# Designs tried in a protein design chat: VHH binders against Endoribonuclease YbeY (ybeY). Part 12

Target 1, 156 residues: Endoribonuclease YbeY (ybeY), of Chlorobium chlorochromatii (q3are0)
Amino acid sequence: MSLELCNSTRQAIPNKRLLQAIRMVVQGEGYEIATITGVYCGNRMSQRINRDYLNHDYPTDTITFCYSEGKAIEGEFYISLDVIRCNARHFNVTFEEELLRVTIHSALHLTGMNDYLPEERVAMQAKEDYYLQLLKTQKSISPQKSTDNAIFSCNS
Below, E stands for the ipSAE of ESMFold2; O stands for the ipSAE of OpenDDE; V2 stands for 0.75 times the mean of E and O plus 0.25 times the DockQ between their complexes.

## First folded at step 4 (VHH)

Design s77 (from s01, 24 letters changed; framework vhh_6qgx_2)
Fold by ESMFold2-Fast, scan of step 4:
Structure s77 (fold): chain B 156 residues (1-156), chain A 126 residues (1-126)
Amino acid sequence: as target 1 above (156 residues)
Amino acid sequence: QVQLVESGGGLVQAGGSLRLSCAASGFTFSTYAMAWFRRAPGKEREFVAAISGSGGSTFYTDSVKGRFTISRDHAKNTVSLQMNSLRPEDTAVYYCARQYEFYYSSGSRYVTFDYWGQGTRVTVSA
């Protein structure tokens, strides 16, 4: 029963908001958290993972690994903050909005949502929009601390 | 329905060898890249090796390069991991996974491993 985020970059991220988003998606989809680790990394790490896993020489925004099949989720995801920053600028949205959207998508995949078929892709995008809107209507309970912009060590 | 079933795990002394196998069913095997991951007790899961759908490209994490070899047999729908020169730090549960890649409507890209086997335990004694 753990939900942990690791930020290996110097980019500030809204840790409490991201945790809120993940819990909201998991609970909203009728699941519970056994162990979820989210890793927020830079282009260099994302590019290394992408190269080592996927025969690609460019970074990607997220890579999600789901280990469970039941109601208690075990898994991890990797999100490249540099790719999120680039995408936010390109699509003229805020960094936080793009980051939340990609985090929500990763959480949805951890609940077992697939996107093989066109109707599954439409459903997943609708869920992303739904949780983003829901998140906008919820008040943040606690402010983020100054350590949110520190370089984190990703301890296993 | 997709299924991945691992076999070949066991106990081996440092310097020894093991061959892991993953039997795949329920999809067009040659179309998908396949990977091996491992999780040591108390640690996060980590990538070990991957092989492209055609078998023409292979990828390894630095700690296993030169020691492990990933291969696939399209006739048997099997992915294998030959593990040589095993070390105590290779002790883990090893998982077979199928690669999936998707593009968001926003133009962002998403890559995941959407199906996993149950895992096979490998213990390397000192």
Scores: ipSAE 0.006, ipTM 0.184, lowest interface PAE 9.8, mean pLDDT 78

Design s78 (framework vhh_nb_b201; at its last look DockQ between E and O 0.35; V2 from the best seeds 0.00; counts 0 for: pae E 4.8 > 2)
Fold by ESMFold2, look of step 5:
Structure s78 (fold): chain B 156 residues (1-156), chain A 125 residues (1-125)
Amino acid sequence: as target 1 above (156 residues)
Amino acid sequence: QVQLQESGGGLVQAGGSLRLSCAASGFTFSTYAMGWYRQAPGKEREFVATIKSGGSTYYADSVKGRFTISRDNAKNTVYLQMNSLKPEDTAVYYCARQYTFYYSSGSRYVTFDYWGQGTQVTVSS
C-alpha cells in the first residue's frame, strides 16, 4: 500500500492532517488504499494539466484521476495551492480549512463519488462537512510510518 | 510497467468472424475497466466496446449485436469477438486501459492511459 503526498511549492502544508484526512475518507467510505499520490502544486502546473487533458487554459483547485474501479484505490490528485489561497479568502475560511476540504473532496472522487448533478453536489458537500467535523473531533493524530507521512517536492 | 499486446487480426471476407485478444501485464488487471477502440485510415480513433471490472459491457451502436467484449481475469486477457464483419469494420484495433478523472466543477471524463500497439483487421468484399 502506498500513500504519498508531494509538494512542488515552497508553501508549508499540514502533512499529518492531510494524510489523516485521506485515510479517514477512504476507510469511512469502505475502501482501501493500493496507491494514492497527492500533488500540491501552483497554478502553472494545474493550468498545464488542464490544457493537456481538457483543452482548458485555466487553473482549477483540484483534478483527480481514478485509475481503478475496485475497492483498493489506485489514483492521484493535483491541488493548486494558489487557487486554495484565493478561495479561502473568498469563502472567509482559513487556508488550512480550505485545503483540507479540497483534499477530502479529491479523496471522495477517488472512492467514485460524482458531483456533476445538483443533488450530487449537495451530497458531496455533506460528505465534506462530515469528514471535516470528524477531523475536528479527533483528539490526536495517530502514530504512522515515515513513508505514510512523507511530503516531498514533485519537481526534481 | 504496463503492457498491452493485441493479437488475432488479419484479412477476412465480409460476413466472417475474428476474435481479437489483448494480453495485459504490469498491473492488477481484474480491477480495471478495459476497452477496444479502432482507427480506420484517415479517420479519428473511435470507441468500440468497454468492459468494466465487474463484467458489465457497453458497445458503440455500429457494432451492437455483432461484437462481444469479454475478459478472463485468470489470464489477464480481454477479448473482442467480431462476427458478421463488414468492410466498414476495416481498421487498426487497439486495446486500452480506462480510467475516470474529475475536475473542479465535478465534470467527469472516462479516458485511457495505456494503449496497445494495435492489430490490423481488414474485411474484404
Scores: ipSAE 0.056, ipTM 0.487, lowest interface PAE 4.8, mean pLDDT 82
Fold by ESMFold2-Fast, scan of step 4:
Structure s78 (fold): chain B 156 residues (1-156), chain A 125 residues (1-125)
Amino acid sequence: as target 1 above (156 residues)
Amino acid sequence: QVQLQESGGGLVQAGGSLRLSCAASGFTFSTYAMGWYRQAPGKEREFVATIKSGGSTYYADSVKGRFTISRDNAKNTVYLQMNSLKPEDTAVYYCARQYTFYYSSGSRYVTFDYWGQGTQVTVSS
């Protein structure tokens, strides 16, 4: 079993949050992780993959490869951080929110969810919203590390 | 590393039968869809049959009712049973590993990342 992220850019990404999002989607949809690799890259690498597979010369936000079938997922995805930054500005959201949304979208594809038809796009967007909100809710409840290591506390 | 090796081809008379095998190694065979394609001289590769990891099968119209694809996950092997062979079935038969590719534009593709070396099937009159 492995879940690994690769960042081929000099841009910082929230590794722990991205891993949490992927695990939450996979588990929430009733799947397991066999081997998932998420690659965060620049426009040049994204454009190269696009050209190699579809003979297109424009970069895209994400490309997802779903290798295995069944409950244990083998796959990988590629996300262009430059496209994420552009989209975040366009939709007036933070870079981190857009990055999490597209990561969730890619993870949903790894579970076999399609978004080709308008009906499928609506369903996928609903799932994106659901997991993004769930991630936010779990983060607000998650305990933070205390800075007070005293055995006896005068405050409680 | 991923390897696919076909066997079982040969010369057979029209109306005869052959059973092709494809031995796979280097990946978790049971979780992948597997397929058979064929190519006759001067023609492009054409689809013959596929079997999903869950056992569902799909056939080209030209072979429906005559060919049967099956798999043995314990042996990492996919098979093609060919019955009622015709001279038009003469080709090199290739085993392939399938996967699904999603593009951000909403496009979905089923394609192949590995092919075997092929096995020759010749059907005489």
Scores: ipSAE 0.224, ipTM 0.588, lowest interface PAE 2.9, mean pLDDT 83
Fold by OpenDDE, look of step 5:
Structure s78 (fold): chain B 156 residues (1-156), chain A 125 residues (1-125)
Amino acid sequence: as target 1 above (156 residues)
Amino acid sequence: QVQLQESGGGLVQAGGSLRLSCAASGFTFSTYAMGWYRQAPGKEREFVATIKSGGSTYYADSVKGRFTISRDNAKNTVYLQMNSLKPEDTAVYYCARQYTFYYSSGSRYVTFDYWGQGTQVTVSS
């Protein structure tokens, strides 16, 4: 079991809350973590990945790779902090809130949830709202036991 | 460069067994889901089996209980043990690298970005 977050940027992010969000979603949806790597990056890296794997030569808020179909989640996601910042302004929310929302969104994808159809999007957004609110209520709770989670910096 | 090379195909009688191998190179093998597909003459390519990076396996209904997919990460190889073979199993079998992409915008993509050349499996009645 491995949950790792990588920040390739110089911008500080709420690592503990992000880890908590991912765990909350995975467990809440009835799954377990086998191997999850979350990468927080800038537009350059996002665009490169989007270009190389999806033939879209522009940055995006999140790209999620899911390698599993069972209850043990295997996957990785790439979230552009630059796009998050932009979106936060557009949606008139804090950077942290938007970052948590998109992280939750990515975790939901890892559980196999889709948002391709309009009704799926609505359902997924509802889940995002749920977990985001849940996370807010747990902010004041004492820190949980340390798990095998690792936070590291990556260059690219 | 990503490469996949299948081997182990051949002619076998109904009820017989074959073991296919797929040697992979050019990427971090252990982090990818690998799959086997097959294509019979005049038919579309169809899913046979997948093994995820963590070892979870999934099979087409038509091969459940008869086929077993496995992997050796140290050898960068995925295998397909085929038992109780039937004439309808006759096809070219392909190895593939697999994973799924998601966008927050609502896009989903299942990709098989690399394929082997295939190995012929013929099951005689």
Scores: ipSAE 0.020, ipTM 0.307, lowest interface PAE 4.4, mean pLDDT 86
ESMFold2 (binder alone), look of step 5: mean pLDDT 83; pTM 0.817

Design s80 (from s79 with E101T; framework vhh_ozoralizumab_d1; at its last look DockQ between E and O 0.75; V2 from the best seeds 0.00; counts 0 for: pae E 3.3 > 2)
Fold by ESMFold2, look of step 5:
Structure s80 (fold): chain B 156 residues (1-156), chain A 125 residues (1-125)
Amino acid sequence: as target 1 above (156 residues)
Amino acid sequence: EVQLVESGGGLVQPGGSLRLSCAASGFTFSSYWMYWVRQAPGKGLEWVSEISGSGGSTKYPDSVKGRFTISRDNAKNTLYLQMNSLRPEDTAVYYCARTYTIYYSGSYKTHMDVRGQGTLVTVSS
């Protein structure tokens, strides 16, 4: 099993909370982690990936590569912190709240959840709200039995 | 290192049979839908068959339905294509592939991950 977060920017991110969010979504949806790599990057990398894989030349908040279709998740995601910052201002939420929401969104995609149809989008947002609220209620409390053993160094 | 190695191709007469194999390594084979695709001389890639990670769901285009059977052995990390009643138009290089889905901006795209050298099937008398 491997869960790794990489930050290729100088923007500080809440690494522990992000890892907690990913594990909580994967566990809560009934899956296991085989390999997940989360990359937090800027607009330049996001734009390059969009151009190279998606045939458009602008950055997006997240791009999620879902490789597996079983219960053992293999995948990666790329989140532009530049887009997160802009969206947080637009939605009048904190940077951390927007970043956690988009990270949860990416993790839900890794479990095979779609958001293409309007009703799928509503269901996705409901799951995002649920996990975001769950993490907020745990922000000031560390589980007595919890130890983060899956964090690995990030290279960019 | 993800590897897909196709084998079992060759020269066969019209109406004949061949069984192709694809040896997989470097990923959790049982977690992936697997595909056979082919490329005839001067043509693009054509989807030939697909099978779910468990092996419980299969699909075929009309051009091969009833003649080709996809299967897998997850204990041996091997994908198979049984080809019966072969026709000259089945002549192609055959590749196994896995797919992955890229989610972005309320949309998605599925990509074929073709990595092997393929195996040549020639149907002629």
Scores: ipSAE 0.228, ipTM 0.687, lowest interface PAE 3.3, mean pLDDT 85
Fold by ESMFold2-Fast, scan of step 4:
Structure s80 (fold): chain B 156 residues (1-156), chain A 125 residues (1-125)
Amino acid sequence: as target 1 above (156 residues)
Amino acid sequence: EVQLVESGGGLVQPGGSLRLSCAASGFTFSSYWMYWVRQAPGKGLEWVSEISGSGGSTKYPDSVKGRFTISRDNAKNTLYLQMNSLRPEDTAVYYCARTYTIYYSGSYKTHMDVRGQGTLVTVSS
C-alpha cells in the first residue's frame, strides 16, 4: 500500500488535509489504495504532460492517470497549483477549498468515476460536494504511520 | 519492467482455428483492461477485442464477433485470443496491449500503455 504526495513547487500545500481527502474518497467509494501518487506542480509541468499525453499545448487543473480497474487502486494525478489559484479567484473561493475540491475530483476519477456526460458531471459534482463537506465536519483523522504514506517536496 | 510477449501465430487455412497467448509480467495483471489489436499489411491498427481485469466484461467489433473469444488466466498472468472460422482478411500481426485511462477537463482518453512485439497470423490456402 503506498500513498505519496509530491510538491514540485515552492508553494505551500496542506499535505495532511490532502492525504485525508484522498483516503476519505477511496474508502468512501469502497476501494483500497495499492499505489497512488499525487503530484502538485506548476503550469510548466501541467502543460508538458497535457501536450505529451493529450496533444493539448496548455496547462490544466488536473490530469489523472488510472492504471487499474480492480478494487485496489493504482494511479497518479497531476494538479497545477497555478491553475488552482487562478480558478479559486475566478470562483470566489479559497485556494485551499479549490485545491481540496480538485484533489477529491482526481481521487474520484481514480475510482473509475467519469464526468464526460452531463449526468456524469452532475454526479461527480455531488460527490465532490459530499466529500468536501465531510472534510469540513471531521476535525481529526487518526495519525497514519509514516510507512503507510509519504509526504515530500520535490523542490526542497 | 512491464513486458507483454505474444505467441501462437502461424499459417492456417481459411476456416481454421488458432489460439494466441500473451504472457504479461511486471505489473498486477488482474487490475488492467487488456486489448487485442491487429495490423494487416498496409493498414492501420484495428481493435479486435477487450477484456476487463476480472474477465467479467468483454467486447468485440462486428468483424470478429461470434468467431473470436478473448479470455484471461490471472493466476498465470496470461491473455488469450481464440480465433475460429478464420478468413483471409484476418491476416495481420496481432498485438497484446495494456490500456489505461486519462481523465482531463470533463473528458477522458483510453491509451495503450504497453504493446507487445506481435505475432503474425497468415490465413491462406
Scores: ipSAE 0.359, ipTM 0.733, lowest interface PAE 2.1, mean pLDDT 86
Fold by OpenDDE, look of step 5:
Structure s80 (fold): chain B 156 residues (1-156), chain A 125 residues (1-125)
Amino acid sequence: as target 1 above (156 residues)
Amino acid sequence: EVQLVESGGGLVQPGGSLRLSCAASGFTFSSYWMYWVRQAPGKGLEWVSEISGSGGSTKYPDSVKGRFTISRDNAKNTLYLQMNSLRPEDTAVYYCARTYTIYYSGSYKTHMDVRGQGTLVTVSS
């Protein structure tokens, strides 16, 4: 069982809150973490992944690879901090809030939630709002349990 | 190491039946959607069947619907394809494949990342 976040950028991100968000979503949806890797990167990496896997040669906010079905979650996601920053400005929210929202979004995908259909998108957005609000209310108290939080610098 | 090994192929007459097996190792088998795909001589890869990790969901193309049945035994880490009413056009190398889903921009895509060596099915009179 591992939850790992990797930041390949020089931008500071709220690691603890991001980890909390992922755990909260996975647990809240009734799942368990087997292996989750979250990669926070810049536009270059995002675009490369988008190009190589989806034939889209442009950066995007998040790409989520969901490997598992069932209660044990296996997957990874790539979030472009550059796109997040842009979106935050566009939506008139803080960088952190947008980052958390998109992280929550990615975690929801890892649980198998889809947003392909309009009704699914609405449902997923509602979930995002729910967990984002929940996270805000829990901001002060979360002691990091030492064992599962490997934050590593992306050397690859 | 992730590995898939297909077996059960062979020569069969039209109207005959075969059961293919795929032994999986090196990963949590029950967590993955699995595909059967096939490649006929001179043709591209064709999707034949899919099954969810739990086995609760299955799908088939029209070309094999009603004739082929995909199943799995997660306790044995084995995927199956029961093929009935075989036709000459079913002649192909059959592969089992592990799949995953990529979510992006309000859409999704299924990818196959691992396939076995395949097993040859020949339907001929």
Scores: ipSAE 0.545, ipTM 0.860, lowest interface PAE 0.4, mean pLDDT 91
ESMFold2 (binder alone), look of step 5: mean pLDDT 82; pTM 0.809

Design s85 (from s79 with H111Y M112F V114Y; framework vhh_ozoralizumab_d1)
Fold by ESMFold2-Fast, scan of step 4:
Structure s85 (fold): chain B 156 residues (1-156), chain A 125 residues (1-125)
Amino acid sequence: as target 1 above (156 residues)
Amino acid sequence: EVQLVESGGGLVQPGGSLRLSCAASGFTFSSYWMYWVRQAPGKGLEWVSEISGSGGSTKYPDSVKGRFTISRDNAKNTLYLQMNSLRPEDTAVYYCARTYEIYYSGSYKTYFDYRGQGTLVTVSS
């Protein structure tokens, strides 16, 4: 099985760093990747997904679906690049830092971590901070990345 | 420009008290829920308290309930945390945090927006 990223936008994203972040989180939390698909989309696509699945017509930064219950993760996530750009400006951080944070957050959700309660949200943010910092000190390419990934572009 | 500036930390003995303040600027303070969160050395963030924009609703985890009190003065754009009966395990950097909610996956995600470096509280004899 595989880890695949799809970019449905005309905006450049750091695919290599995003793949490394996902692998780091999944493995760091004690899980394995069976099949994970991450979709990076624009505002319009994220609104459609919200309407179709959540009965909600607002753009969000991320939506995750986990299909597995064991240690081998099957799932997908959707991240709105337009919302990431807005959030980066709001928090006075770079686009790449916010994108990595939300990607890490999505990966944490796939491991079963929730953020419905204030206590859970604080714990989630702590894990986001931990993995962001860990990425800054680790090699850009791990041995695991080279054996099980695919990068592709989606038409939009 | 949003700014949150914490103050009031220091060294206190077990059983002592401290009051933390957070001066807010650059946004409509009364429109936001505010949080106190803390981080002990080498550990992750821990939720300490939350308060609604009007001050009408407050929540605490069991670890501080009855000992800590969150309050706000919207006319002065200031958030407070009154800490009583302090314990060594309360030693941490304390941050005030502004939150916003993003709906996704059938639930709401809360992001914390905090500025400055926090204020250090050390509880030691």
Scores: ipSAE 0.000, ipTM 0.141, lowest interface PAE 11.4, mean pLDDT 76

Design s88 (from s79 with L11V Y35S L45P E50S S52K K59L P61A A75S V93L R115S G116S; framework vhh_brivekimig_d4)
Fold by ESMFold2-Fast, scan of step 4:
Structure s88 (fold): chain B 156 residues (1-156), chain A 125 residues (1-125)
Amino acid sequence: as target 1 above (156 residues)
Amino acid sequence: EVQLVESGGGVVQPGGSLRLSCAASGFTFSSYWMSWVRQAPGKGPEWVSSIKGSGGSTLYADSVKGRFTISRDNSKNTLYLQMNSLRPEDTALYYCARTYEIYYSGSYKTHMDVSSQGTLVTVSS
């Protein structure tokens, strides 16, 4: 089992809350974590991934790579902190709330939830709201190992 | 090491059939989508078909719907493509590939991270 977060930016992020959100989504949807890597990056790195894999040369808020199916999740996601900050201002929410929402969204994609159709997007949004509220109502968390709480620095 | 080894290519007459096989090793086969991709002489690659790791979902290009059938045997780590009613325009190098879904901005794209060497299928009289 491996759940790792990497922050390639100089901007601080709430790593314990992000790990908690990912575990909450995966477990809540009835799945297990085999290997999940979340990468929090800047626009330049997001643009490179879009260019190399998606034939796009613009930043996006999240890119999710789902390698597995079945109950044990293998995958990774990339979230642009610059886009999160822009979106938070646009939607008049806090940076942390938008960051948690997009992290939850990425985790839901890793469980195989799609949003191709308008109906699927409504279902996805409902799940995002559900898990955000669970995070807000949780007063204390079970002790976690130091490795599980760490953000691992990405190399340049 | 991750390896994909295909077989079953050859020369057939129009209207004939061929079955391609792809033997996989070095990874948990049942956990990955698998795909067939072809490249005709002088043209770019064309996606042909995909199958979910469980076998529960299949996708086909419009050009092959109703003629080709993708399947897999997870107990043998083998992917298959049954090609029926073959046409001269089906002449190509056929590749099997390990694939995964990429999500971005409300969209999905299939990405191939490992592919086979390719087997030639020629449809001619």
Scores: ipSAE 0.013, ipTM 0.300, lowest interface PAE 8.0, mean pLDDT 80

Design s89 (from s79 with E1Q V5Q Y35S W47V E50D K59T P61A R87K Q117P L120Q; framework vhh_5c3l_4)
Fold by ESMFold2-Fast, scan of step 4:
Structure s89 (fold): chain B 156 residues (1-156), chain A 125 residues (1-125)
Amino acid sequence: as target 1 above (156 residues)
Amino acid sequence: QVQLQESGGGLVQPGGSLRLSCAASGFTFSSYWMSWVRQAPGKGLEVVSDISGSGGSTTYADSVKGRFTISRDNAKNTLYLQMNSLKPEDTAVYYCARTYEIYYSGSYKTHMDVRGPGTQVTVSS
């Protein structure tokens, strides 16, 4: 089992809370973690991934890659912190709340939830709200006392 | 070490058949979607066919539907592409690839993270 996060930016992120969110979603949806890597990056990295694979050069908030078929998830996701900050201002929420929401969204995608159709988007957003609220009501572990094997340095 | 190695390419006349094989190693083969991807002269990469880890789901490009069949043998860690009724337009380098879906702007796309060195298929009279 491996769950690792990489932050290639100067922006501080709540590593412990993000790991908690991912574990909560995966387990809550009835899956287990084989290998999940979450990469928190700047706008340019997100644009490069989009351009190289999708022939598109405007940024998105997340790109999710699921490698597995079954209950043991192998996958990775990429989240642009610059886009998260813009979204947080637009939706009038905190950076942390938007970051947690998008991280939950990415984890839900790794469990196989789709959001291509309008009704699927409604279901996805309901799940995002559900897990985000659970995180707010549960005691979090202080990042300074974290024993998680998180990766803080990331080389592109 | 994740490795994919294709075999079975060659020269064939229009209307002929070829079967491509791909030997996979270094990962849990049965857990991954696999694809055959090709690149024709002067063109970009085209995903020809996809198959789920269990083999229960398959997709085909419109250009090959009804002529090509993708299959896998998880006990042998091998992916196959049976190519029938070959046309000159099928001339390309064929790659075995490990693939997964990408969510972007409301759409799901196939992403390739590992591919083999490729095998040349030439359809010519």
Scores: ipSAE 0.000, ipTM 0.190, lowest interface PAE 10.8, mean pLDDT 80

Design s91 (framework vhh_nb_b201)
Fold by ESMFold2-Fast, scan of step 4:
Structure s91 (fold): chain B 156 residues (1-156), chain A 127 residues (1-127)
Amino acid sequence: as target 1 above (156 residues)
Amino acid sequence: QVQLQESGGGLVQAGGSLRLSCAASGRIFSSYAMGWYRQAPGKEREFVATISSGGSTYYADSVKGRFTISRDNAKNTVYLQMNSLKPEDTAVYYCAAKQYTFYYSSGSRYVTEYDYWGQGTQVTVSS
């Protein structure tokens, strides 16, 4: 059994909080963690993954790969921190809230939940809102760290 | 784009061992989950074992502790080591490859449902 996060950027992320969110979603949906790896990356890595697997040459906020077929989840996801920052500004929410939402979204995909159809997207958004609210009632404090190494844009 | 070829089957006596190999062609072998299934005459195809791209394994209860699945990504090969064979293990053994599903937060989901199957290799266990 393992749940691991990797940050390939110099941007700080709230590891403890993200792990809490993933465990909460997986358990709340009635699944168990066999092996989950979450990779937090920049636009270039996101573009590279999209190109290598989908033949698309633009960054996306998340890409999720599920390898398991049963209740014990094996999979991985990739989240672009640069896209998260752009989306947070666009939706007038904090970086942390947008990061948690997209992490929850990726975990929901690992449980087999789909959002291709409009009605599926509404259902997934409701689950995102539900788990974000649960996290607010079980708050934890993460140390603050400076990561002012570069200026990023949504389309790089 | 993926072709699977099994080898290593044959006739063995109860209590014996066999090692099955499955050679895959394809640039993205390491990104596939690989599995073994079997089918005895007049019966449905039955799950035996699976191994993920990351190396996690899962076994059917009937083979747990006797069979071991492994993979060598450098050789594009998956193996099934079968020990303590029983007459009820007699079947054609099939190698299978399953592609993962991509999800996007944009509301796009690419479900690539490619089930690649080999031709099978016969395993016969005499009592």
Scores: ipSAE 0.017, ipTM 0.317, lowest interface PAE 6.3, mean pLDDT 78

Design s92 (framework vhh_nb_b201)
Fold by ESMFold2-Fast, scan of step 4:
Structure s92 (fold): chain B 156 residues (1-156), chain A 125 residues (1-125)
Amino acid sequence: as target 1 above (156 residues)
Amino acid sequence: QVQLQESGGGLVQAGGSLRLSCAASGRTFSTYAMGWYRQAPGKEREFVATISSGGSTYYADSVKGRFTISRDNAKNTVYLQMNSLKPEDTAVYYCAAQYTFYYSSGSRYVTYDYWGQGTQVTVSS
């Protein structure tokens, strides 16, 4: 059981809130955490991951890899903080709200939720809105912490 | 930037068929996803069907197997073939030309919509 976040940037991120969001989504969707690593990076690292794994050479807000089948999740995701900042400005929301939304989105992908079809995107947005609202009501009271979580520095 | 004109609506009995057409003028038609939406009295506007610039089609569950969307890029026209019509299909049908910008997650998008004036479809029992 391991949930780790890595920030390869000099930008501050709300580590405890992000861990809370991931646990809330995974538990809420009926899954367990075996090993999840979330990497928060800049555009350069995001472009490198796209190039190395998807043969794309453009920044993206998130890339998710799920290695497990069944209810115990093994996987990782990569989120570009520079793209999150652009998205936040475009959607007229705070950086933290957009970051939480994309983190929730990545966690939903780890549970097997897809967003290829228009109806799938609607369902995904509804789940994102649901968990964002739950996080808002839980902001002043932290959920029970897992002893498995860790926050560490990344090698690019 | 694009203008849309729907046609083909009307009154039809349950079990009947109608073919809706939407003619586009203005910017390059082939770059847009084209869609059909409907709004029944007292209800919010609902998605019906879409066809991508590449020809992939997607349907609302309520119309799958009964409606078919298609496009003719040479004529700048999108069609909705409506079969086995039900009274519940009664609505104003709107054509939309959509340029959707997806952020890489896919769950957040901005759709630049150009809408037609709508065409009334009434299905009698």
Scores: ipSAE 0.014, ipTM 0.165, lowest interface PAE 8.0, mean pLDDT 78

